# Miniprotein binders against q56419: the designs that were tried, part 158

Target 1, 326 residues: q56419
Amino acid sequence: MEGRTLEEVQEEVFKRHGVLVPKKELEDLAKALEEAGLLLTEKVEARLKEEEEKLKRERPMRLAGLSYPEGEREARAFLEAFRASYPGEGEEARVLLMPHLEPSRVPEVYGAALAALEKTPPPERIYLVGVAHRPLKEKAAALPVPFQTPFGPALPDLPALQALDALLPFELFNTPLAFREEHSLELPLFFLKGRFPEARVLPLLVARRSPELGEALKVVLRDFPGLLVLAVDLSHVGPRFGDTPLTRTLAEEARRRDLGFLERLAEGEPEAALAFLGANPTRIDGVEVVASLLPLLRERKGKVLAHRLDLEAPTLSAVGAGTLVL
Key: E = the ipSAE of ESMFold2; O = the ipSAE of OpenDDE; V2 = 0.75 times the mean of E and O plus 0.25 times the DockQ between their complexes.

## First folded at step 15 (miniprotein)

Design fa7 (at its last look DockQ between E and O 0.04; V2 from the best seeds 0.00; counts 0 for: pae E 6.1 > 1.5, placed apart)
Fold by ESMFold2, look of step 15:
Structure fa7 (fold): chain B 326 residues (1-326), chain A 105 residues (1-105)
Amino acid sequence: as target 1 above (326 residues)
Amino acid sequence: TEEERRFEELFYYAREYLMEGYESGNPEILRQAIELFKEALEIAKRTGDPEREALVLWALADAYFELGDKEEARKYAREALRIAEKYGDEDVIEYAEELLEELED
């Protein structure tokens, strides 16, 4: 369309429909389409800015009634049911890796995380690091507002967030929209807030690996100690993810990649864990988070508590999830 | 500058809408993203910023590709490539060449 003369458009309409439209009619139509396009962009922009303003005050629950119950009593019972799905005992965590996959798909993996939290002294704050599923303006972002949960608001640790922002070479708080629908924070937060109701939270997202984030967090954690949580999923394989159809061989490879990644992290070797994945052929979700946080993961030894590669029968695809304590 | 700020806002919102369009499968959301990119493109041209211009042209090509409009996608990808090659923007060159390869019929 753009770059074509009105005569060319007129000729095309005649070829396709057998109708000769006068130039004035085409000119009027072009003007109307231009005006409609400008109005549409103004409405879209205004909608998005309104959402941003709301997110500067609080982050509401988006998955209550879908992934977990809205009411506090029901949510408490729900959380305990997940703990019961993992009959084992946990280990104390200074760093916890847990999933953000729909909880009902991997109940024992979330249960293992709860078991680890039972062994973990209540922290003053939780550094919750998820994976951005929407664009960020920078490599990483935070939202310094209360996150609503069925257990009450998870309050931000403003001094720690301000200290982190001051150490970064980019603005940390300039992408509120990325948090609007972000399940990689909301789903883990449900479990974390339920177990540590008094802990403040640093809700963080990574879009692209940021060595600056890891170095800054190392400094902030020294002055503001707390629990570091990597809220990440593992392999994504099968047709839903642009892959060949899921086979037993592909599923076994995905499990091997997941477990090899987790075990190398458990040995305190995060660079080796990343190298083991190479080009990441099974699309492990957590690589950008791990790559950002290397200074916080090196030489921390721990244990893999749980893993599942969850098969999606309708899509012939699978997603991996795990629980790791360091 | 105010024009630079405006470009960054439009480009960011357009990328957000493009992702929503991909995830939802809703072509109207993709068209809305395209309109935001078009406004951003006008700013890049008005300010004489070839790096921003090439980037937005590639983003438009990608959006039209997802809509299934191969003619528009090829048009924008070729223009993005032309500008990126002139100014040595190796990232946009790679992006545009990959998209043009996928558009071979």
Scores: ipSAE 0.055, ipTM 0.575, lowest interface PAE 6.1, mean pLDDT 89
Fold by OpenDDE base, look of step 15:
Structure fa7 (fold): chain B 326 residues (1-326), chain A 105 residues (1-105)
Amino acid sequence: as target 1 above (326 residues)
Amino acid sequence: TEEERRFEELFYYAREYLMEGYESGNPEILRQAIELFKEALEIAKRTGDPEREALVLWALADAYFELGDKEEARKYAREALRIAEKYGDEDVIEYAEELLEELED
């Protein structure tokens, strides 16, 4: 390699493409390239480009057969079972906060989301805002392609996405590879597409708080009205997340923070919700999403429909999930 | 240092992938996390930072446990515990012991 270390190549690729390529993969490529006389960076870029080119056409299901059924008939039965797990009635939503946790862990929370969707008139489009669990080149990103679901493809709203891009100070269509396996969009989308098969979707990811996103969306929503969905989880506590094993005290604190966060959102006070969390010691997942969408959450009153702190017994850890309508 | 920055970056993203793997149950995501942790581990070893080394070893053990590879999980958990005990990292000792207890069932 003409004076560059593998670490430098890794950093360059990350800076350029928002993808962290494992050093082992770079080593394997470098070894192959030494034999071929090609530059490592060029080969990495070519491979990433090929994957990006595939994502230009569609985003395939990654969790079908794992988190939800692949077949449409089975998928519908899945939806009905989840709806049945929530005994309550929903309310009409203009904004829906719902989880992106593995559905089997919090079925009644997803059931509550479905209950809300039953009372919601079919939207023309859904703004689906998830959490980036992979690095993004920018604070937020969108993927303007069909997302595959058991109910058929969720089609992008290209005009609305273009309008959003035009209002942002950064390129919205960045880091397509971050969408390839992102479950924070795929899991909620299953339920949303199942309920609203004709709705177009704006799949959005937030890595870091972007006030610009909220302001831009507020403008876009005037010309392109739709349902706003925040796909976020709540507290993450226990050894998996750097805490002691779940105790009554830790669980109570997690619940207090989750409910305090959701209740303040339900009162139309998103700034108060963020302030209530402070340093976020229980690691509420949705903080950056909420912080990005403040202009859309202000002064909207709603209702908390469900909450669960789900224990993962093998790790003595727990994750909070909730459903909120505004 | 540049190496410390790189360690923190690798470890951060590995944890994000691990979280995603936990939440989605996707084993491929867990494998990606494992690879990033292994890179972080090599940095920690090279820089001679036993606290970071113990932490990454525990994280690897946790990732392998979640992947269902109990043998590798035990291996890394024991090594994490050994290093953590040697250098007095109480947090990692606790985490590694808890994981080992779960692996004995």
Scores: ipSAE 0.022, ipTM 0.306, lowest interface PAE 5.8, mean pLDDT 87
ESMFold2 (binder alone), look of step 15: mean pLDDT 83; pTM 0.829

Design fa8 (at its last look DockQ between E and O 0.05; V2 from the best seeds 0.00; counts 0 for: pae O 10.9 > 1.5, placed apart)
Fold by ESMFold2, look of step 15:
Structure fa8 (fold): chain B 326 residues (1-326), chain A 105 residues (1-105)
Amino acid sequence: as target 1 above (326 residues)
Amino acid sequence: TEEERRFEELFKYARDYLREGYESGNPEILRQAIELFKEALEIAKRTGDPEREAYVLLSLAQAYFELGDKEEARKYAREALRIAEKKGDEDVIEYAEELLRELED
């Protein structure tokens, strides 16, 4: 490398592709380079291009053995345990809001989602809308490939995805690498695929609010009916997120913001839900998804089935999660 | 300045990764956050900015805490506390002390 450190190469790759290559991998690659004229950045770019090509064929599990079991039998038992964590009854959903937070932190919230799915006729397809944690080239993106799960591959609904792409003012299939590690799709998908093994999926990410996405989805849903899932978390409070240490007052404010947001959504008033948050001082991460999907949420009444503000430690931080059926 | 811009970008991305690592349960993402914080730390040290240095040290402590590495978490939290006490930064002192209480065993 001409005068660049491994750190500078790492930064360049991150700026260009939104992927962090660990320094250990860069060190190993640099050590293995023996040919005159080879540049570390060219080798990293070639590897990322190879990963991108693999993602154009399928999206493998990244969290098996970490957040959920890898084996199908164990995964089925895992689902059963989560359903049992919520002793209540669900309600039929056309729209389901559920978390993407690590399942063990909010078991009854995922259990409530399973209870709702239990009451929901098996859909032909699921519109799974998560939150992009990596930059997208556009406001939103999809990856039209099978997503692997312990229950087998979740197959894409290619006709519905192509119809959606055709209605947008930007290319929908724009950032495959952003899906590589995206837990906001993988974690909810585990539960959805386990309950609806035959449903096809539209795996969608929102980076920034896109009114165009919501309008296009409203049209696509007429021709391709299915279950709409908003895979979003709620408040993020405490030092991990830039606040003072968690207090009872901050926790109660976060809880009020979470529930007020969900309740307004449940009344079919998504604009009021967004207005209620104002500057979003507790950093509810569902805001960009809700703002994108307004045409699909207006006038649709439902019920909040569960909420939990996950207290990581009494004095440090908390994350809110909820289950809402519309 | 260019170094200020680089620090701000690195620190922002590192905080985003820390959030994602915690939320996903993926320790590899937490380790990536740590690497970005370490790069931001070197900039803060090079520029002689103890306020930024303390913020990054606290973030490293939190990342190691989430990773389950209590020894590294204590190391960085104590280092951040030392800097904050010297400068009288009450917010950083409070945060560092609370994290150290959670690491007390």
Scores: ipSAE 0.144, ipTM 0.620, lowest interface PAE 5.3, mean pLDDT 86
Fold by OpenDDE base, look of step 15:
Structure fa8 (fold): chain B 326 residues (1-326), chain A 105 residues (1-105)
Amino acid sequence: as target 1 above (326 residues)
Amino acid sequence: TEEERRFEELFKYARDYLREGYESGNPEILRQAIELFKEALEIAKRTGDPEREAYVLLSLAQAYFELGDKEEARKYAREALRIAEKKGDEDVIEYAEELLRELED
């Protein structure tokens, strides 16, 4: 390897492709490449290119059999159990904020989302906006392919996606590899597809605040009406996120920030919600999504249906989750 | 063999989850990776493939390290190192030693 460490290669691949290749995979590849007289970067790039080519056709399930059942019958029973975990009634949603956390951690929050969907007329299309946990080439991205679910493929709305792309100052169809493993879309999509099997989907990721996205979507929604879904988590506190172990004080602060954020959104004041967080010391996940969608959230009144701060006992850390309808 | 196919499938998915868990910071994804690696480890032990066993052990060590469980990470890294030293796998030795150094800081 001409002067680059495996770490430098890993970092370069991560920066270029948004994929963290494990050092060992890089080492195995480097060894295989040394044996083949090829550069590690070329084989990694070739493999990533092959995966990218597959993502031009469909996005397979990654969390089936782990986070949710793979089989349709079991998946339906899963939906019913989650709905049953929320004792309340939902409201009709034009905008739905829901979590993307592991469903088993916050079942009643997903149950609240399902309750809202029960009161929502079947949309023609769903704008599903998730959080990019990987680097994107642009501030936001879309993947215009079918997403596999236990209920069949969620088909993309290509006309609406094309209309959105045409209004953005950057290429919307960027960083397809970021979608391969992104759970912020896959987990919410399970519930959405289960409830609305005929709805087309616009799978969108936000890495950084994009006011352009919100303005473009506002225009697109006029010609292509649908349900807007924000798949976002709330506070992330504890040692896993750089804090001290969860205390009553830290938990109270996380809850205060989560609820204060959601309540201001429910009042139709998304700018006030962002301002309330300030430097976001409890690391609310959804801030970049909300900041991107301000034009769509303004003056919409709604209701907070559920909130939970879920403790991860092994790390003494906690993550906030909520369900909001507008 | 069916066991080899199952191992490769488990190991592939586990590595994907390990990567996703690292990137997302989602511990549940890391736990899923760990579960899949543990299943893969059992297969590797049953099939008597010490090379695969060493790789899975290293992956487990990395997963536990990412979870912040330095104790379990060191345990698996040392086991990987032991197997790799017996086999003379210099790549696994070097990686395991590096991981152990990171775990001492």
Scores: ipSAE 0.000, ipTM 0.234, lowest interface PAE 10.9, mean pLDDT 86
ESMFold2 (binder alone), look of step 15: mean pLDDT 83; pTM 0.833

Design fb1
Fold by ESMFold2-Fast, scan of step 15:
Structure fb1 (fold): chain B 326 residues (1-326), chain A 105 residues (1-105)
Amino acid sequence: as target 1 above (326 residues)
Amino acid sequence: TEEERLFEELFKYAREYLREGYESGNPEILRQAIELFKEALEIAKRTGDPEREALVLWSLAAAYFELGDKEEARKYAREALRIAEKYGDEDVIEYAEELLWELED
């Protein structure tokens, strides 16, 4: 009816079909549609509230049995297989950049991250910074609950999260539902928890550039030292991502862009790394994370341990992944 | 139009879910992408937009390929190719041909 009176609707139907529909039937239909719509809205809202409430207690595994094994024994063997896929030795990390892409697509890159973790003294806490794949109410968010893994729950560092929240101009714990389906935290966390089972975590998501997050983290890290992990993927190329088809030339260009970006980060020059990407910095998944964390990346020298393009030839597409220690 | 706006929103979110499903390997997210692409496909068909229709059909083929459903992937890729050839979309022709060659058996 949208703006038409019941009388106008009744009159139109009579003129067109020669049938006089009682106003009472039209009223009943309009009421039934309203009640159906209200019931559907209320049902959806109730489900969202229930999910949000569960997330206030713990974050369950979503990718167990898909991207990694559910059982602890199988998960341990899986992790060791990834380590074995990287033939090199690691380097000690104070900052680790690793991918969040499905691990089986780039096993040697995750193997390099594991090698770095083997050379790194066990941290008291891990600042795990991923990329939001769902809208956040603010530029960044955290979820201060245990994250389930096959190696047991990764416990939140509540004092450090509270200290971080106090320094930010926005509520840090602002979008619990965004964490329900979030592979950029879950996949790196699987490997981190497997290597550092006693470390507490600060699970952080960045949706948009937040220089205030980087400044606040620099302060918090002085009082609550730990390992900073940037869980980011690199180039996204091809029609699957709204880009040009993957050719051999474009693949080599993507590799050079990824490596040039990582190498400048390894020189302790994150602004130069962002500038190197040129006119299309958003082609690299980690741009917003790196731009947010500039104060933590400056003047830290390190090494690129691995880089790979995950090629999906049937769709002419690819995603870059790398491991960088600083 | 309202339908054109709805198409753009559905297609955009479907592509984001397709990307998320590819990156995470989560079949539930791929199935959500497929449902959104199917809704977008109905709008493209109803509004008579062959360029949008071909692109959505290829996107469905790519999503089904990721799910491991080779038959549905082949079906949608063939239809994408047919429409793209008819109106001369060289990009979608290339995408569909490449996918179909991989699905040959």
Scores: ipSAE 0.480, ipTM 0.783, lowest interface PAE 2.6, mean pLDDT 85

Design fb10
Fold by ESMFold2-Fast, scan of step 15:
Structure fb10 (fold): chain B 326 residues (1-326), chain A 105 residues (1-105)
Amino acid sequence: as target 1 above (326 residues)
Amino acid sequence: TEEERRFEELFEYAREYLREGYESGNPEILRQAIELFKEALEIAKRTGDPEREALVLWSLAAAYFELGDKEEARKYAREALRIAEKYGDEDVIEYAEELLWELED
């Protein structure tokens, strides 16, 4: 009716919502149109609104049957296999840094996290801090709904989330759509819920450094004690991530930066860990999370339990993953 | 130019989706990355930019490889190599040759 092109619709949606919708999806949507009076942009916006409304009730599993088993029995066996891949006995964690990378790529690193959780008393709640892979309206966000897992729903800690929201200079429950596809929360949560089925969760995403988040969390943790989990990956190197092909030198540099970062965190020196990385040339995605949580990480000593640089030879690229207890 | 800006937007967003797809193992995100790379490829072809064309073709090959679609990965890697060899892009030649070697086995 309007004569608009798919390119114009894509551009308009991107400007309004920060989402770049592939033309194929726009074409498929146009084919399914039943209301002849609607513009594609209006139809896309209506569908995004509908999806956002569904997220107000629950966050469904997206990676079940892909990154972890759908069934509870199979999921339990999966956890046992990952734990068995790590020969150590772990250590108690008050703060746990673990990866959010596809678990099958670094099973021993997730095994180390599971070992630490075995030594950790069951918390009433878990502060699960991941990295936003979608734009957020604010520096950080949370979604206060049950997150589905094969072990049952991980229930939100509403009183603690409310206390946190009250202390922040921005609305915490912004950008629900950012949680629709978010592996930095879903993958760690699978392991955490399997180990601590009764714990409530605060599912938090950081997009940009937010010192106010760390200050607020320090206050909330005094009234609502719990396990703090930083779900972050380490170096990303090679052509897939914008580098030259992975050489021995580049792999060693990534390993050096990963371990130097983790060891400084283990000494209770998070500012030193950030300074060590400088411009973050190997793209450790934990920097914004660590920079936001400084008050919670200072003077906490701990131990690096595992580290791996996952090499994918066909693309000459690698991703670092580690487990740190504080 | 406007076309150059649009290419950069599509390409960078597609690269982030490729990264996310790799990290999460989610094939839907990989498929979205592929569609965005295909849009970027059309701009590179239309604007006659062989460096961008070769890089997008290799990125498509890498995305299909992650998706487990070895035939599409091989197809795009061969095309990336063809363009890269013609224009002397040593980096993309190395990327494409390594991927093709792995796909043979």
Scores: ipSAE 0.242, ipTM 0.644, lowest interface PAE 4.3, mean pLDDT 87

Design fb100 (at its last look DockQ between E and O 0.54; V2 from the best seeds 0.00; counts 0 for: pae E 4.2 > 1.5)
Fold by ESMFold2, look of step 16:
Structure fb100 (fold): chain B 326 residues (1-326), chain A 105 residues (1-105)
Amino acid sequence: as target 1 above (326 residues)
Amino acid sequence: TEEERRFEELFKYAREYLREGYESGNPEILRQAIELFKEALEIAKRTGDPEREALVLWSLAAAYFDLGDKEEARKYAREALRIAEKYGDEDVIEYAEELLWELED
């Protein structure tokens, strides 16, 4: 964190080797360490460039064997188990809001998404909009490559992606490395590709609200119809997120904010949903996505199928997840 | 103050490491988060700030929980509860005790 003084280095060498090194020699060593640090930086940058070039060809699975099975047969059984966790019926969706939280934590919420997909005619393409957990060079980004899944590659819809890029005031294909570890696309995609194996995908990330993205998507969706998926989680409360421990009052507040947000979206009132959250004190992480996509959410009524505030007792923390069809 | 600024920097980076360790499943990153949290804890103890001390203790509990070290997670969670008991924060005590049975089971 902070650098070391020459005296601190001198002390370390004495403790380790029993030798008191003259100050002049420590100055020479400091220069050598600086040079080594510069070489290490070049090696890290070369590594990142190599990873970026690989991501220009495909996006491999990162969570197979961790969050879902790698083999197709086991993955289908896994999918069926999640559907069974939700005993209700879905509704047809033109817009689906679903979580990106670890599936085993909220199985019935993912099951509700599967129930909605059962009622949804197979789309030609899926607009999958996640939350960027790493910085983007712009407000939003896409990666126009196959995303690997246990059900085969999810192929990009290149014509729709190119049409979207042409309508934006920034380059859409701007931050490939941000997709390397992005679970907000990978986890929902597992469920979507499993249910719609022939659909192409537009894998999109939002870092900061972009009204331009929503306006452009409204145009693109008219010419390239498909399923719009908002892959977002809801409240994030507790020490895991750097806050005070949960209390019963905070948990109740998080539930109310989650449900109030979803219900206002279900009424076709996305601006009211955002206003309801105000400063977003329970840190619903879907706010930037919803704020970007207002033109696609206005006047579109639907139904909240499921909600869970998943309590993690050992950490006194919670994450909310929901399933909404519009 | 300078110590309060140092605490905020350490705590911020420790939380980022905790999130990355959780997301990647990499225990080395989680251990790095723990080292940073332990440094932040020493600052919170020196400055006599029970809110900061409790926040770091809960964060350490989360880090050890993610590592699968339930005994260390329990240790830090109970230490955080002792602070709440000392300063009379009954709402935190009640809810924390209600939820901690999972670590002992």
Scores: ipSAE 0.191, ipTM 0.629, lowest interface PAE 4.2, mean pLDDT 84
Fold by OpenDDE base, look of step 16:
Structure fb100 (fold): chain B 326 residues (1-326), chain A 105 residues (1-105)
Amino acid sequence: as target 1 above (326 residues)
Amino acid sequence: TEEERRFEELFKYAREYLREGYESGNPEILRQAIELFKEALEIAKRTGDPEREALVLWSLAAAYFDLGDKEEARKYAREALRIAEKYGDEDVIEYAEELLWELED
């Protein structure tokens, strides 16, 4: 193989396109080509380009029938069950922080989000800001296409997306493949679309803190008002995330970090929330999103509606989830 | 050292792949995570760092569990537990027994 290993090709594709091509697939391609390295990369890129062309039309559901029901009737029953899992009342949200974790793990946290949405007047548009679990070419990205849901397609707000793009120092419409399998948008969108079927959506991903995004969104929100949703999880601790098994001490630290983060956000002090986390030793998922949206979170007082540190017993790992309204 | 740097790099990527593999449900990504963890494990063994060794073994246990291979998951969890017992990590021992129980059902 002239110069590049399959691993290097995989890494390059991952960094460039936000797609992890399975090594087996690369091996099969390499065998078929009788060549590796650059030629393999070109072939992979050609296939990925075909997938990008599909994503120009729509983003299909990936988790339908897995994380949520595919059928509309069943999906509505699912929503009602989640709402019922939270016994409290919601509050009107201008900003909603909600999880993107597997819904079955934290039903009451999603229920709290639904409760907040019940008290929220139907927005014209939803700015849905998720976490990029894959590399993006830029600090943030958007996919300006319909996202499929059991409730019909969530349609993009193209005028608002274009206005946002025009105010950013980088191309907003980058790394479309990073959206293909990104659950941080898909799972929250299920609940949002179910509650607000007529709302347009701006599906946004943040990979790295972008102060420019928050400033641009602050301007865009003046002309294009809407609900801001931060789809973020909190602490990730245990063996699944590169720690030792969940101990009482580790769980207490995770809860302390999660609640301390959320409470400071609820007080309208997002910079204090970030500072409180420091090096983020419990790996709160939403730090880059919050850091990007500081201008929109400052001085907004709100309420923490729910929090859970959910244990996955088989791996002795836990993930924090919360619902916050501002 | 260069080996320590290599360990941290491998472990970081392996952890990212483990998460991605779990979230995507893609077993091939999990297998890649396992390969990286195994390489990290060999470094930890070679450098004589039992804390890093145990850390990798716990992650391997999680990865194999996610693959549906409970037998191999249990094997790595037991090896991690053995290291924890040897070095007096009582907190890990208490919770590792629970993991092993979950892997036996």
Scores: ipSAE 0.475, ipTM 0.807, lowest interface PAE 1.0, mean pLDDT 89
Fold by ESMFold2-Fast, scan of step 15:
Parts: C-alpha cells; sequence; structure tokens
Structure fb100 (fold): chain B 326 residues (1-326), chain A 105 residues (1-105)
C-alpha cells in the first residue's frame, strides 16, 4: 500500500478523479492485491481508466432488471403499463420536460410524457438534457457513444454533438466516468427509445449553470432540428435530502412551487419561473438545467400535463415530478 | 479540525449517494452510501459528537429502509432514537419515531 492509509488513497482518488470510493471497497481491493504486490492507488486508477476506456465505446444498461425489465418484450409491456396509468391524450411537444425519478414512484407522470410522445412526430434526434449526479470537469458534458436499452442501442448524433462541441468554450466530452451511473439520462432514455426507436440522441449532463450551453444549443438546433428533453425532477423536501421535515404545510408549499414554476415555463417565461422559486432554487432539481437553456425556452408556450408530489412519510420526505410540453 | 472536515465531506457525499440510490432505485449506490455513512459514524463516535452520531444513525436507517432491509433499518433507527433522546435532539427524535412507526408494522 505504499505506506499510505486507506483514507489517503480515498482522498487521492477523489482529488484526481472526483470519485469517492468507500473504504470497504478499498479494503477489499487491497486484500485482493496483497499477494500480487501491486500498489492500491495504482490499481484503483487503472480500473477507473479501464472503465473510462470502455465508456468511450458504449454505455451499458445499469438499471435493467431493477427500474425496468431487461428483456424487450417485458420492457414493452412495462412501458405500455405506464402509458395506461395516465388517462389523458397528451399534446405535441417540441420541448418536453419529464422526470428522471424512479418511474414506479410517479407512474402517471411518465404516462403523461408517453402520451405527449404519442402526439409528437418522430424526431430525427433527441437532445436529452439531464442533471449530473457525479462531478464534471466542466459545467456540462456529453458522451458520444451508443447507450444500450432493452429496445436496442440509442445511437449518438455525432455530427450534431461535434457541432455543439465546436461552439462551446470548453471540451464537451470531458468526463466519461460521470455517465457510468447516471439515472437522469438512463431512465428517460428508456421511455424515449421505446417510443422513438429510430431517433439519434445527444446525451447531455448539466452540473452548473452554463448559459453558453443554451446559446450553443440554439445554434445547433437550427442546423440539426430535434426534440429537446429536459429530464429533471422538481422539489426535494425532507431529512433524506438534508432539508426540513415534511409537513402538510411544506407539502402544499412544494406543490405550489412546482406548479408555479411549471406554469411560468408553460407561458414561455423561464426567467419568471426561476424568479418565482425565490431564495431556495436549489430545492428544485431542474433549476440549473432551466437556467442553462433559457434561449431555448423563451416565448415557447405549452401545457402542464401532470404533476405529482411523491410523499414518503417514513422518512418525512417528498420529491416533485411533472410533465410539461412546450 | 481535519476529522471535522473529513466528517463533513463523507456525510455530504453519503447523502448525495443516498439521494441517487433513492432516485434511481439502484441498490449498489445505496450500499455505497451505507459504507460512507459508516465511515462518518466512526468519526462522530470518536470525536464525541452525539448530534452528528444520531443523524448518521438515522441516515443509515433510511438507507437500509430503501434497500428493503427492515431489520437493519429498525436497528439503526432505534439506536438513533436512543442517542437523540439522551441528548435532546428533537429533530432526530421525530425522524426516528416516524421511521420506527412504519417499521414496527
Amino acid sequence: as target 1 above (326 residues)
Amino acid sequence: TEEERRFEELFKYAREYLREGYESGNPEILRQAIELFKEALEIAKRTGDPEREALVLWSLAAAYFDLGDKEEARKYAREALRIAEKYGDEDVIEYAEELLWELED
């Protein structure tokens, strides 16, 4: 182990790669290396590099058999069950806001998204914008590889991704490892690929506000038209998120904040939507995405199709989810 | 102190993993959150911080609840309640009692 503690190895890996590896995993790895005489830090970094190189070729499914079925037939039946959970017909979308929360928690919200997709002409490409759950080297990132789904691989739109990269003041393909475990892309993509099997995808993650991303996307969408999807959850309330415990009053406030935010987006007023959130915009998952994409959301009018505040009484917590078409 | 800095870092990222595991439904991410919370718990115990200890114990209970491991969730929730009651942490008393009410059914 180079005479280093597991804490020092954990901290070094975190500083170099933005990955915080639990000590138990480092202990297990160190034990495996004991007879081989390899350095622990060197082995961890080699494994991360190997995973990064694999991600340069394709992005495998991580949630198949967990959040959705692995087999194509079962996946199709699962998707149709979600559609059936929403009694409405939907509306055509040029921009779709949908959740990325575990689908079983808000089935009617995903059903509303599916209803909108049924009314939407098949796009040649989908700009899928999610929220980074891992650190990115830049404010935003993309991974230009096929993303596996039960309906076959979602192929990247390489010309559109390259055009986007050329317009940004930073390298777009900057953090492949951030895409390894990214449900904000994988869960919406399951539904999108099920409905638009021929569409190519631009899988994009936002970590921090990037107005330059929105400006660049406005230019790219002109030459490479497609469906823009904001895969974002809404209010996060409660101790599990480091926030105040859920009460009936806070649940009502969260519902009003979510709906007020979505309704202002539906009026084509994204700045007003952000201002409406007031002093606590960080309680809504989508704020950084919306703030980044302002040029694409202004003057686009639409409709809120569904909203649910998913209540989890045992942990005094709630997560808001909604479907908005613009 | 260095231990306080390390506690805050571990606890922050354990919570982010707990959120990610909950949102994605991925049990592997929840298990990673649990291991990071256990590291944070060791620091809280060593530094004699009952408020931090009680909150980490409740966070472990929530993570095990998300995994469907009711016995571990109950164990950690009871320990969180015991520490919180001893030191008058009304917030964690409420969190632990609500979780235990669900688990005792």
Scores: ipSAE 0.721, ipTM 0.881, lowest interface PAE 1.2, mean pLDDT 90
ESMFold2 (binder alone), look of step 16: mean pLDDT 83; pTM 0.829

